# Designs tried in a protein design chat: VH-VL binders against o27280. Part 15

Target 1, 266 residues: o27280
Amino acid sequence: MDSMNVPEVLEIKRIVEESESVKTFIFSWDFRREVRPGQFVMVWDFRDEKPMSVSLIDPVRSEIGISIRRVGEFTDRVHGLSEGDLLGIRGPYGRGFELMGRDILLVGGGIGMAPLAALADEATARGMRVDALVAARTADELLFLDRLEAAGVNISTCTDDGSCGFKGFAHERLLTLEENHDMAAVCGPEPMMFQVMRILDERDVPAQLSLERYMKCAVGICGQCCLDDTGFRVCAEGPVFWSQELSRVREFGRYRRDPAGRRVPW
Short names: E, the ipSAE of ESMFold2; O, the ipSAE of OpenDDE; V2, 0.75 times the mean of E and O plus 0.25 times the DockQ between their complexes.

## First folded at step 23 (VH-VL; framework fv_bamlanivimab)

Design z2 (at its last look DockQ between E and O 0.67; V2 from the best seeds 0.00; counts 0 for: pae E 3.7 > 2)
Fold by OpenDDE, look of step 23:
Structure z2 (fold): chain C 266 residues (1-266), chain A 122 residues (1-122), chain B 107 residues (1-107)
Amino acid sequence: as target 1 above (266 residues)
Amino acid sequence: QVQLVQSGAEVKKPGSSVKVSCKASGYTFSSYAISWVRQAPGQGLEWMGRIIPMWGEANYAQKFQGRVTITADKSTSTAYMELSSLRSEDTAVYYCARDSGYYWDYDYFDSWGQGTAVTVSS
Amino acid sequence: DIQMTQSPSSLSASVGDRVTITCRASQSIDSYLNWYQQKPGKAPKLLIYYASRLEEGVPSRFSGSGSGTDFTLTITSLQPEDFATYYCQQYDSYPRTFGQGTKVEIK
């Protein structure tokens, strides 16, 4: 075991309530350990461990942020923590996003906006034009809008109920947008990502997509996050994939593996 | 407005098959799943299966495996549920419902058909 | 299969009453629980999704809480139109399963 694989016990410096169900936990970070948008860390609450995307990378403050959605027992416990409490963090792991061109489109759904928010910061810092399509079921589930706006991101919102922005799904909104970008980054529900990818491919826009799978080891050993037919390990070869890579993944947008390794539909 | 319109009531004999249709409108058919739920007289709700129209893939409750077939026609935005080898116990109101589970991780049935009464009697 | 058990099976209440219905899962389902209302001769209506999220158009007097195995539907002040049967439904795993229902009757 190298130092990278040993959880470092870190104090929660700040907690930002992003929404009713999402909190961002901010930690001091030694940036001698590089971290890229799209990479993830393993969060350990001394009982269980879960992969979480890095949503904030601040070299100036020497901080990172991890956005966590409250979905189950583990996240319930984490959401019960306060500033000053401790968590174990190991990583970062995985392949992050690559920025290219001058104009970038971000398409995010729900908690999928977490890694994209970090990417947005980097892109804007590089002087890129960033357009973001932020999608959620309802307005109150839209994430990072203020943060993105402050960063100079051009935001388009999409909600299922029309409570904010376009009424409909992200890919439907995307169809109404005619502007092309040099590249796109996508993260959210896999069915959303699949539809978005198809549109982007038709438009010849290079796209990177961040996948979520059940991860156990995060180091490419256990194989539980392997994608069918390709053998891609989401934790090692991903979680960020190019659309060309995902086109080879049969299960993409169709089904996934549960913690028991069973095939389950989305 | 989201609408699911089901086919009319059916009276069937034991051993026969019934095929109920569910025509969807008011939304993108391929962006949602369709679940089928039945309710016997005076009883609770029972989930039978689901189809993802985008892929045409369906999964079923074990209880109905081998007897139920759920299909979807994207061109007509219509889902079908066929139940074979009908028994008296299959007498129920059969509902189709829009299943959000395909797009979001919130798997709820937010829109329902009006129900189709299927009576199985000799 | 995950069994969902509601309590009580039926209850009598008056307009204005606080009504609480409990749903217990045979195993942890995190927050993957929905609540439905059904009136006689009608299809079920979604009330709450993901344990505590209020469906659009549903009155605020309805609320859901719980996680893991124990869940609660609460009606703060029962209205005449609330007399119906309520069902919990898990979507943690397949098959999807419903509770047996709780009939809320007028006292």
Scores: ipSAE 0.691, ipTM 0.878, lowest interface PAE 0.9, mean pLDDT 94
Fold by ESMFold2, look of step 23:
Structure z2 (fold): chain C 266 residues (1-266), chain A 122 residues (1-122), chain B 107 residues (1-107)
Amino acid sequence: as target 1 above (266 residues)
Amino acid sequence: QVQLVQSGAEVKKPGSSVKVSCKASGYTFSSYAISWVRQAPGQGLEWMGRIIPMWGEANYAQKFQGRVTITADKSTSTAYMELSSLRSEDTAVYYCARDSGYYWDYDYFDSWGQGTAVTVSS
Amino acid sequence: DIQMTQSPSSLSASVGDRVTITCRASQSIDSYLNWYQQKPGKAPKLLIYYASRLEEGVPSRFSGSGSGTDFTLTITSLQPEDFATYYCQQYDSYPRTFGQGTKVEIK
């Protein structure tokens, strides 16, 4: 369908250490190439290329930020880079979040807060009331709390170990929150998203969830990001899907596919 | 507070089977996997398999395939491990452990049961 | 299966000593390695995950390092409560496998 876009080699302008395991890499960006919350870019370290969500969209300073969690060989190498080092970036790609109504709920787990932080900035700028449920295993891994507070977001936290906020999972905390939101945006561990989606569906709250899958082309040609048994391509029809679209996806919350196409558990 | 409480010690004859229970509390049972790990006397730890209670899906180490069955009962928040065709070398302490690999990026065993001693002796 | 080989199998040390335990994987496991401590009659306890990340409540005298095939657990100033057996465990692939253990004993 589309030709493969060529990565633009960009200098890392600034690095923000968000936690021990997460860094935000900031680049100068020409916003004639519009970027919307929920879209992703392909980051190339001259050896491998991985999709990463945009966490900061700042047209005033002509900057984008990409938050990367250290979870494997590629991300370990990127975390070893310094300001002034180079990375290839192509994109943005994918379908971003749509905002509607006045009241939005954000539910983020771990690094999943990255695209939601960008969405929170847009939602608050539009005058929406934003509640965010921020989840992690432990307090030190809760992301973007100060940024969200500064933006006027009403924050609830939960941690598996109870070190901050509600002790337990995001979906458990969600059961005790107000049910008056016009929409929700969800991103995080896929089992979390599945559980959150069930609650939101029962409440008839329109929900958009951002999925992560293996990608090569990022423009919908190679089929490597397809979902069983719908054929949705995460890079083209997603990464943001409506909950009703995901209700037809058997693998959601249950398994994924590795680069060889083998079914693997989460 | 996360707790995994296992059933008591058992003495078994060769050729029989054993079923060890692991009752979870202090967290949502379906949200984490449960792994089973054994330890023979004076020896190291050996992973046997795991179950994802939400889906009832189990995976086993090849060494135990065909002899081990791991199940979960969501209504009682209890996982079970059954090992059949017991031999003297199956004498070990059997642990259940909460397995983070289903939910979070880092995959480790963050909470363990107290262990169940199983002795296989004629 | 990925074989995990620890060295040494046992060692004797005094309080205050620096202790180093190594773990070698039979193939690259990136940084997908955890360390556990086990005291006699007790279940194992997680110390280190992702090769170098310290678990909550674990004293800072414990540290982990390495990637690929070679990994190290270090205790910089051994305390009386640190006499135990230590296990590495890989999660790069199934089945999950452990090293054979390293017993740290009081001199």
Scores: ipSAE 0.377, ipTM 0.756, lowest interface PAE 3.7, mean pLDDT 88
ESMFold2 (binder alone), look of step 23: mean pLDDT 93; pTM 0.949

## First folded at step 24 (VH-VL; framework fv_bamlanivimab)

Design aa1 (at its last look DockQ between E and O 0.29; V2 from the best seeds 0.00; counts 0 for: pae O 3.9 > 2)
Fold by OpenDDE, look of step 24:
Structure aa1 (fold): chain C 266 residues (1-266), chain A 122 residues (1-122), chain B 107 residues (1-107)
Amino acid sequence: as target 1 above (266 residues)
Amino acid sequence: QVQLVQSGAEVKKPGSSVKVSCKASGYTFSSYGISWVRQAPGQGLEWMGRIIPMWGEANYAQKFQGRVTITADKSTSTAYMELSSLRSEDTAVYYCARDSGYYWDYDYFDSWGQGTAVTVSS
Amino acid sequence: DIQMTQSPSSLSASVGDRVTITCRASQSIDSYLNWYQQKPGKAPKLLIYYASRLESGVPSRFSGSGSGTDFTLTITSLQPEDFATYYCQQYDSYPRTFGQGTKVEIK
């Protein structure tokens, strides 16, 4: 097997508590191994393995960060870890975001802000103007606000319950914004992404969207993340897709396949 | 203002089917799910299922799987709940409710219909 | 399925009283818990969502607390219009499930 597919055991250098349910685990990283915003890694806690987006890329400190939301047994275990503990990391995998233009719109929902935060850092470092629409269920679930602000990102918040910023969904907030951008990057719940994509398409704004489907092998072999009709493998051809690509994906925003291959709604 | 208006009371025979409607107004119908919850006389609330009107995708409680069908008509902003093979135990008030958790796969019901009484008797 | 158990099933109280209702989940549901009020012949009304978030228009005398498996609805000073049945509801997993209800009656 290729060495790149073998998890590297890394020490958790730091843990940042982003919210009650989200932590960012920071690792030392050899940047001879390139990593791009939008790519993911497989995180192995020596019992199970899960794909996680890279949320921090810091070549200066030679660090990467992985933001993990507490949502199940695996993530419960990981959230129980401390600095100095070990995790297995293999990757990065998948296609990351491409930056183009001078100004970019980021639309993120919940943990979907993880890859977008990394993208924001790169974009701002390149001197791009970055607007970010950060959405969450409630105010305390909004992620990376301080980080984004510090980077010079213009932030607009949106919460389902109106506890912070615009009351409503991300696409609803987007509809109230008239300004177009050279490009958009979107990540969050697929229903959100679908609606956002439609709006952006109508506005002729090129958009990239990061899917968070069930991924098992990360190398395009197992087919668990294969999208219907197109045959796109989220782990290989994605997870970042252009809107034009996703327009051909019937299931996008509509349903997903569970581990048994059954169609389940979002 | 968000409003859900349901169809009128129904009296049905055992073995028959009932279809209750729920007309939504005051918000973007496609942006929110619709859940159906019933309440037998003197009993608590029981969740039956939910539909995402935008896609017409519905999921159901296992108890009602195969017997309940939830649909939605986006053009009229109306959701429907059809329950077949009715039994006396299905006698209840049936509520539609706006599911505010569309994006996030969580549901709190911030708006309710007035309820539809369904009586199943021989 | 996640079972929601409320306690008590009923209670008697007077206007001005502090009322506390408990809801217990059969497994952890984080904060994905809502509280509803229902009056006879009426549809339920959302009071609290996400364990402790007060729904718009709901009086501040209502509050929710808890996480994991144990949750509490508190009415600091019971008002005449507060006599009703209260339900907790989890939305952590499907199917969504409700507690059996707590009827708050006038003493």
Scores: ipSAE 0.037, ipTM 0.654, lowest interface PAE 3.9, mean pLDDT 92
Fold by ESMFold2, look of step 24:
Structure aa1 (fold): chain C 266 residues (1-266), chain A 122 residues (1-122), chain B 107 residues (1-107)
Amino acid sequence: as target 1 above (266 residues)
Amino acid sequence: QVQLVQSGAEVKKPGSSVKVSCKASGYTFSSYGISWVRQAPGQGLEWMGRIIPMWGEANYAQKFQGRVTITADKSTSTAYMELSSLRSEDTAVYYCARDSGYYWDYDYFDSWGQGTAVTVSS
Amino acid sequence: DIQMTQSPSSLSASVGDRVTITCRASQSIDSYLNWYQQKPGKAPKLLIYYASRLESGVPSRFSGSGSGTDFTLTITSLQPEDFATYYCQQYDSYPRTFGQGTKVEIK
C-alpha cells in the first residue's frame, strides 16, 4: 500500500457477454500474483483508469475474469473492444472476503454478483454449502446463474418486475429465507446492501459487504475513497468490510460523494 | 404492478398554495425516489424536484426553491408536492414519477401518475 | 441548467415511414439521456434509457443512438400508435431537463 505501480498490458483472451450491459473480459494471469475474491483491479484503456471487480479466479487455466457493466464513457469504450485487444491492469488491490464456517449466504444485486461469483467458486471448492440470492431489475439482467448452478450453488432469484423468481427486492426475499447461515457476503447497490445488512445484523449473521467508491490511486494516499465518520478508505481498508465496521458509518446507503468530496444525491 | 395514483384536479386563486398527493403501490415505496414533473398547456415537461422516501431527503430545481416542498409518508406509501404563492403561470398538469436513480445505476422515470390538473385563476 | 434542444419541433409522416428525431445537449452529457413518448391527455412513457437501451416491452422498431451532445431516436416502419410527442431527457446533472418535444403527426 506504499507506491503506485505501472499497469501491466495484457491481451483480452476471451469475452463473455453476460447480458446486454455486462461483459466479462478474460486474461491469462500469473498466479504468483495472488488474487482473492473481493479484491479489485484497476483497468486502464490508455485514456482512463477505473476499478473493476474480479469475477473469475482460475489458477488451473491461469485465467482471471473481470466483469464490466456499461455505465459511462470508460466502460462504453471497453465494451467496444475485441478479443486480442489490449488493456492495462494494475493490482490486485484491497481486502477480499474471508470465508468461515460451513454455510454461506451470498446476496448480490446486478454487477455486484461479480465478486460473489468468484467467492462462490472458492467456497464450493472448500466444501461449503452455498446459497445465493441473485437480484436484478429484470430477468435479462440476472448474472452468472448458469455458472453458479454448475458450481453447485443453491440459487434464489428476485427481480423488481417479477419476470424471474420472487417479485421484489433482495432484502424482501431475504426475510423469507432460512436464517441458519454461518456468514453472509453481500455486494450490489448500496441501498440494497444497507437493507440486507440490517436484516443480517438483527439475525446475528456475520456479514461482509463489498463497497465501491470513487477511487483514483488505489493505494490509499489520495483520500478520494474515504467513508464518512470513520476515515476508512475503500481501496486500502476495504472494499470488503464487516457489517460491524459499516454500522458506524452514517453515509452508508444514504448519499454518495462527487470527485470533489461533496455530498450529492444518488 | 407499479401504480401511482394522484389526487384530483384543483382550481386555485393566485397567492394560495396547492398540495398534490401521489399514492404508490406494487413495489416497496421507500426503495425508489419520487420525482415531480409539470407540464403547462402547450408546453414541454419541467422537472421540479424529487424525494428519497427512505431518508426523507428532497432536492429541488433552483427555480422552485423556497416555493415547493416535497414530502413522503412511508406508512401510507404516499408522496406529496406542495407549491405555494401560486401565479397564473403555475397552471399546469403535475405528474409524479417513480425515479430509479436512488437504487439502480440508470436514472429514469419508469412509472408515472395520471397527472393532476391545477388551474390558477383570479 | 443543461438545455436540451430537439429537432424538428414537429413533423408529418405516413404509416410505414422511417422517422428520425434529434436531440442536442448544451454540454456533454455522456450517454445520460432518456427518451419518452407522450400521447395527448396521457403521462409520458419511457422508451429508451442510457441513450440506446430499449426499455422492456417497447417495440424493437424504436432505437436510440448518440453520445456526448448529439442523440437520435429512430422509429422504423411507423405505426398508427406511434403518432405522439417525443421528449429527450438528460440525467447528467440537476436539475433534470427535457427537450421541448417533437410532435409526430399523420401526413
Scores: ipSAE 0.493, ipTM 0.792, lowest interface PAE 2.9, mean pLDDT 88
ESMFold2 (binder alone), look of step 24: mean pLDDT 93; pTM 0.950

Design aa2 (at its last look DockQ between E and O 0.65; V2 from the best seeds 0.00; counts 0 for: pae E 3.0 > 2)
Fold by ESMFold2, look of step 24:
Structure aa2 (fold): chain C 266 residues (1-266), chain A 122 residues (1-122), chain B 107 residues (1-107)
Amino acid sequence: as target 1 above (266 residues)
Amino acid sequence: QVQLVQSGAEVKKPGSSVKVSCKASGYTFSSYAISWVRQAPGQGLEWMGRIIPMWGEANYAQKFQGRVTITADKSTSTAYMELSSLRSEDTAVYYCARDSGYYWDYDYFDSWGQGTAVTVSS
Amino acid sequence: DIQMTQSPSSLSASVGDRVTITCRASQSIDSYLNWYQQKPGKAPKLLIYYADRLESGVPSRFSGSGSGTDFTLTITSLQPEDFATYYCQQYDSYPRTFGQGTKVEIK
């Protein structure tokens, strides 16, 4: 099991407003603690602690960025912070994405684009061809489009309301895209990821998907992030899983568990 | 444009059942949940339950458990709500609503049917 | 079940007035609260989600605030078309529950 780290208290160096609901918080980072796209950190606001994916990994400037969507009390408090304010960060934790081949497809929904933006930077730096399918409910919630475009990523968008790009869901748009990728990386709403995984499996495209579950310890001891039927711990064996691993998980795409362990629909 | 079209008004006797349909269009039916909400004359809104059409899985408010059945037919993009053992207190307008909480992280009812008036007369 | 208590049950106001409607939850619901407008004979319409986020196409004179147990819907310059009943609705837990409504009448 990975050992628990103590949080490091870091100053918020810069805040980027990515959308009305998403901010990226940028910190100076000592890269002796190596960070891989798809790994997560535990962000501590001195009252509560939540897992967050890293969206920017910049060893040249010695910076990381953490993108946080307002979706609850903790994230509301963090969004109220300013440059110069402090947050605790422990990690990184978990298994990140592995790159393979020359052509990668990214499929991201909402804040799920955060770890994929970091992966896109790494993939383009390796000279890979990167296609990204970026999904949101509405145009104002599409994330990282300018950044991905500047990096040379080939972008397709979809929105539920049709306000930008394809009108519909990511898996529906995927059916109309070229099938010539060596691998895929997927992160977003779990129902989206389930449907995308089915299509990619049918096409024999190796896929890695990043899951989100309730976490407490982040190092595999407390058992709060376990998946039904497998015993996989999202914080230790994941959060990134291969599609073959997830095919054995009955709850994937169907339900989750609350902090009391009770089965709760998505 | 997302649209939910419900079946017409009904008059029922106490002790009977009613089944209200809700036909969805303008989006992929299996990808969002459908909730049912009723409103008695001059009263507020009361959530009854919902279904996730992809899995056929329904959840009910405890008050209606055992009397309500919510189903979905993916081939016709239609949800159904059946309420049994009707009482005069069940006289209400019954709404179906598209429920965003299954897929996205903000949970609200973003599209509503026109409502179906059900009158239970003694 | 989480009880949602709205006040007042009804109010009368003049065009141009500032109107405030409150909603109290029986336990903390963080910011998991929506506001709906319902006109006579019509289905409800979403106005505000996540306590303070304005839905697309809703006039900016509507605003929401609050967290925890106490929430407010404000109309800063009441218009004749704002005659309606307003409902809060929590989504912190199941069953989803609504306030009993606030009827806004134009004097």
Scores: ipSAE 0.468, ipTM 0.788, lowest interface PAE 3.0, mean pLDDT 88
Fold by OpenDDE, look of step 24:
Structure aa2 (fold): chain C 266 residues (1-266), chain A 122 residues (1-122), chain B 107 residues (1-107)
Amino acid sequence: as target 1 above (266 residues)
Amino acid sequence: QVQLVQSGAEVKKPGSSVKVSCKASGYTFSSYAISWVRQAPGQGLEWMGRIIPMWGEANYAQKFQGRVTITADKSTSTAYMELSSLRSEDTAVYYCARDSGYYWDYDYFDSWGQGTAVTVSS
Amino acid sequence: DIQMTQSPSSLSASVGDRVTITCRASQSIDSYLNWYQQKPGKAPKLLIYYADRLESGVPSRFSGSGSGTDFTLTITSLQPEDFATYYCQQYDSYPRTFGQGTKVEIK
C-alpha cells in the first residue's frame, strides 16, 4: 500500500481569508514530498473527502496552502474550522503545470486562480515575466490580487459587471490583448477555458489547462473522472492538460459526467 | 445593456403548436445559456428548459419532454421555444431568460424577456 | 424533482417593517438557491444568487441566508417598491424548480 494514499492528519497552521467565499488553509509540509503547482490533494474532514488544488507552495516556510471555496456541505464544514483544527490530507496527486519560456500568461477564473497563484510564485521565483488575467463575476470574487502583485505579476482583471477591470469574460479580455507569451496556464470555468484555449491556439501559444471533474479516488481507479473519447483520467493524466490533449476531448467545455455517469451540461 | 426581446402574444387552438422567439442583445450570446420559464395566470414560475447556444444543446423538464423544442441561432442571437400539442393548461406567459449556468457555476436568471402571452382556446 | 416550498404564501406588512420569507427544499441543495422579485405584469428580477449573494444593483436591505434545505430572504426595512411576489429557485439539479411564491402586500 502506498503511504501517499493514506491521509495525513495535519493541523491548520493558518487561515487566510481570500474572499467572502474562499479561504486558504495553510499546513506545515514536509517537502521531501514533492508538490507542484497544478497538483491537487484530497482533503478529508473525517466525514467526507474532496479534491482541492494546492494554491501555495512555500519551501522556505515549509508550508503549503489549499484554497477552498464554500460551495456545499463539505466546504461549509471546512470553512467552519479554525486555526489549530485538524484535516486529513493525502496526495499530492495528478500532473501539475510545466513551466517553459520566459513569458507566461495566466488566465484564471474564480477559484481557478488557486493553482495558478502557486504557479505564479514559482514562475516569478524563476525570473519569468508573468502576466495574469484574473477573472470573476464581481470584484469581490477576484482572488489573490495582492499576493500576485506582491510577487511581481502584471495583473489584468476582468469582471462580468465591470466592477473591476475589463467588463466581460476572460476570453473577451484576452481578445483585446495582442501580446503573445511563450506559454499560458489556464484554470477556471470550463467554458471560459475552452474559449481561452481556442484563442491561444490561434495565436500559437502553448497552453496548459487545469480541469475540474468529479474525482473520487484520485488514483485513477474508479474512472469517475474519465474524459470521453480519450479515456483520460483527470486525476491521473491530469488535471493539467495541454491544449493539444484537450482538443481531442469532445466533452471539454461542452458537458461533464455527474456522479451517476450521466452526461450533464455545464 | 442586456436585453431580451420576445415575440408578440399568441392565440392558438388546442392541438396546434406555438413558437416564441427571444432576441438577445447587449452581451455575447454564445457565452450564456437561455432558459425558458412560463407562468400560468395567477400561478408561479415553471422552468421548461434551457439551451446552450454555443453548442445548440438543450435540456428540458420531463413534463415537457417530447413536446417542447428549444433552439438557438447564434447568427441572429435569437432563441426559440416551440411547444406542440397545445392544451388549455398551456395558457401562460412564457419568458426567456439569460441563464448564467453555462459559464459560471452560479446558475441564475439575471435578465428576462418581457414575456409572451400564449392563450390556448377552442 | 426537487420541491421548493415557501412560507408564507402571502403576508401583509407596512413600510419600514422587517420581512422574512422562508424557502425549504425537499432535499439538500447546498447553497444553490436564488431569489427573485416579481411585480404584476413584469418579468421576475434576480435579487439573490447562491443563497446569500446580492445581485448588482439590488438594495442592501435585501439579504439571503441558509444552506442545505432551509433558506431565508430578509428585507430589513420594507420600502414601497418592495411590495411584490418573491420566488426562490433551486439550481442544484434539473429540472430547475421554483417555490410557489410569497406575495408581500401592503398592510
Scores: ipSAE 0.635, ipTM 0.869, lowest interface PAE 1.0, mean pLDDT 94
ESMFold2 (binder alone), look of step 24: mean pLDDT 93; pTM 0.951

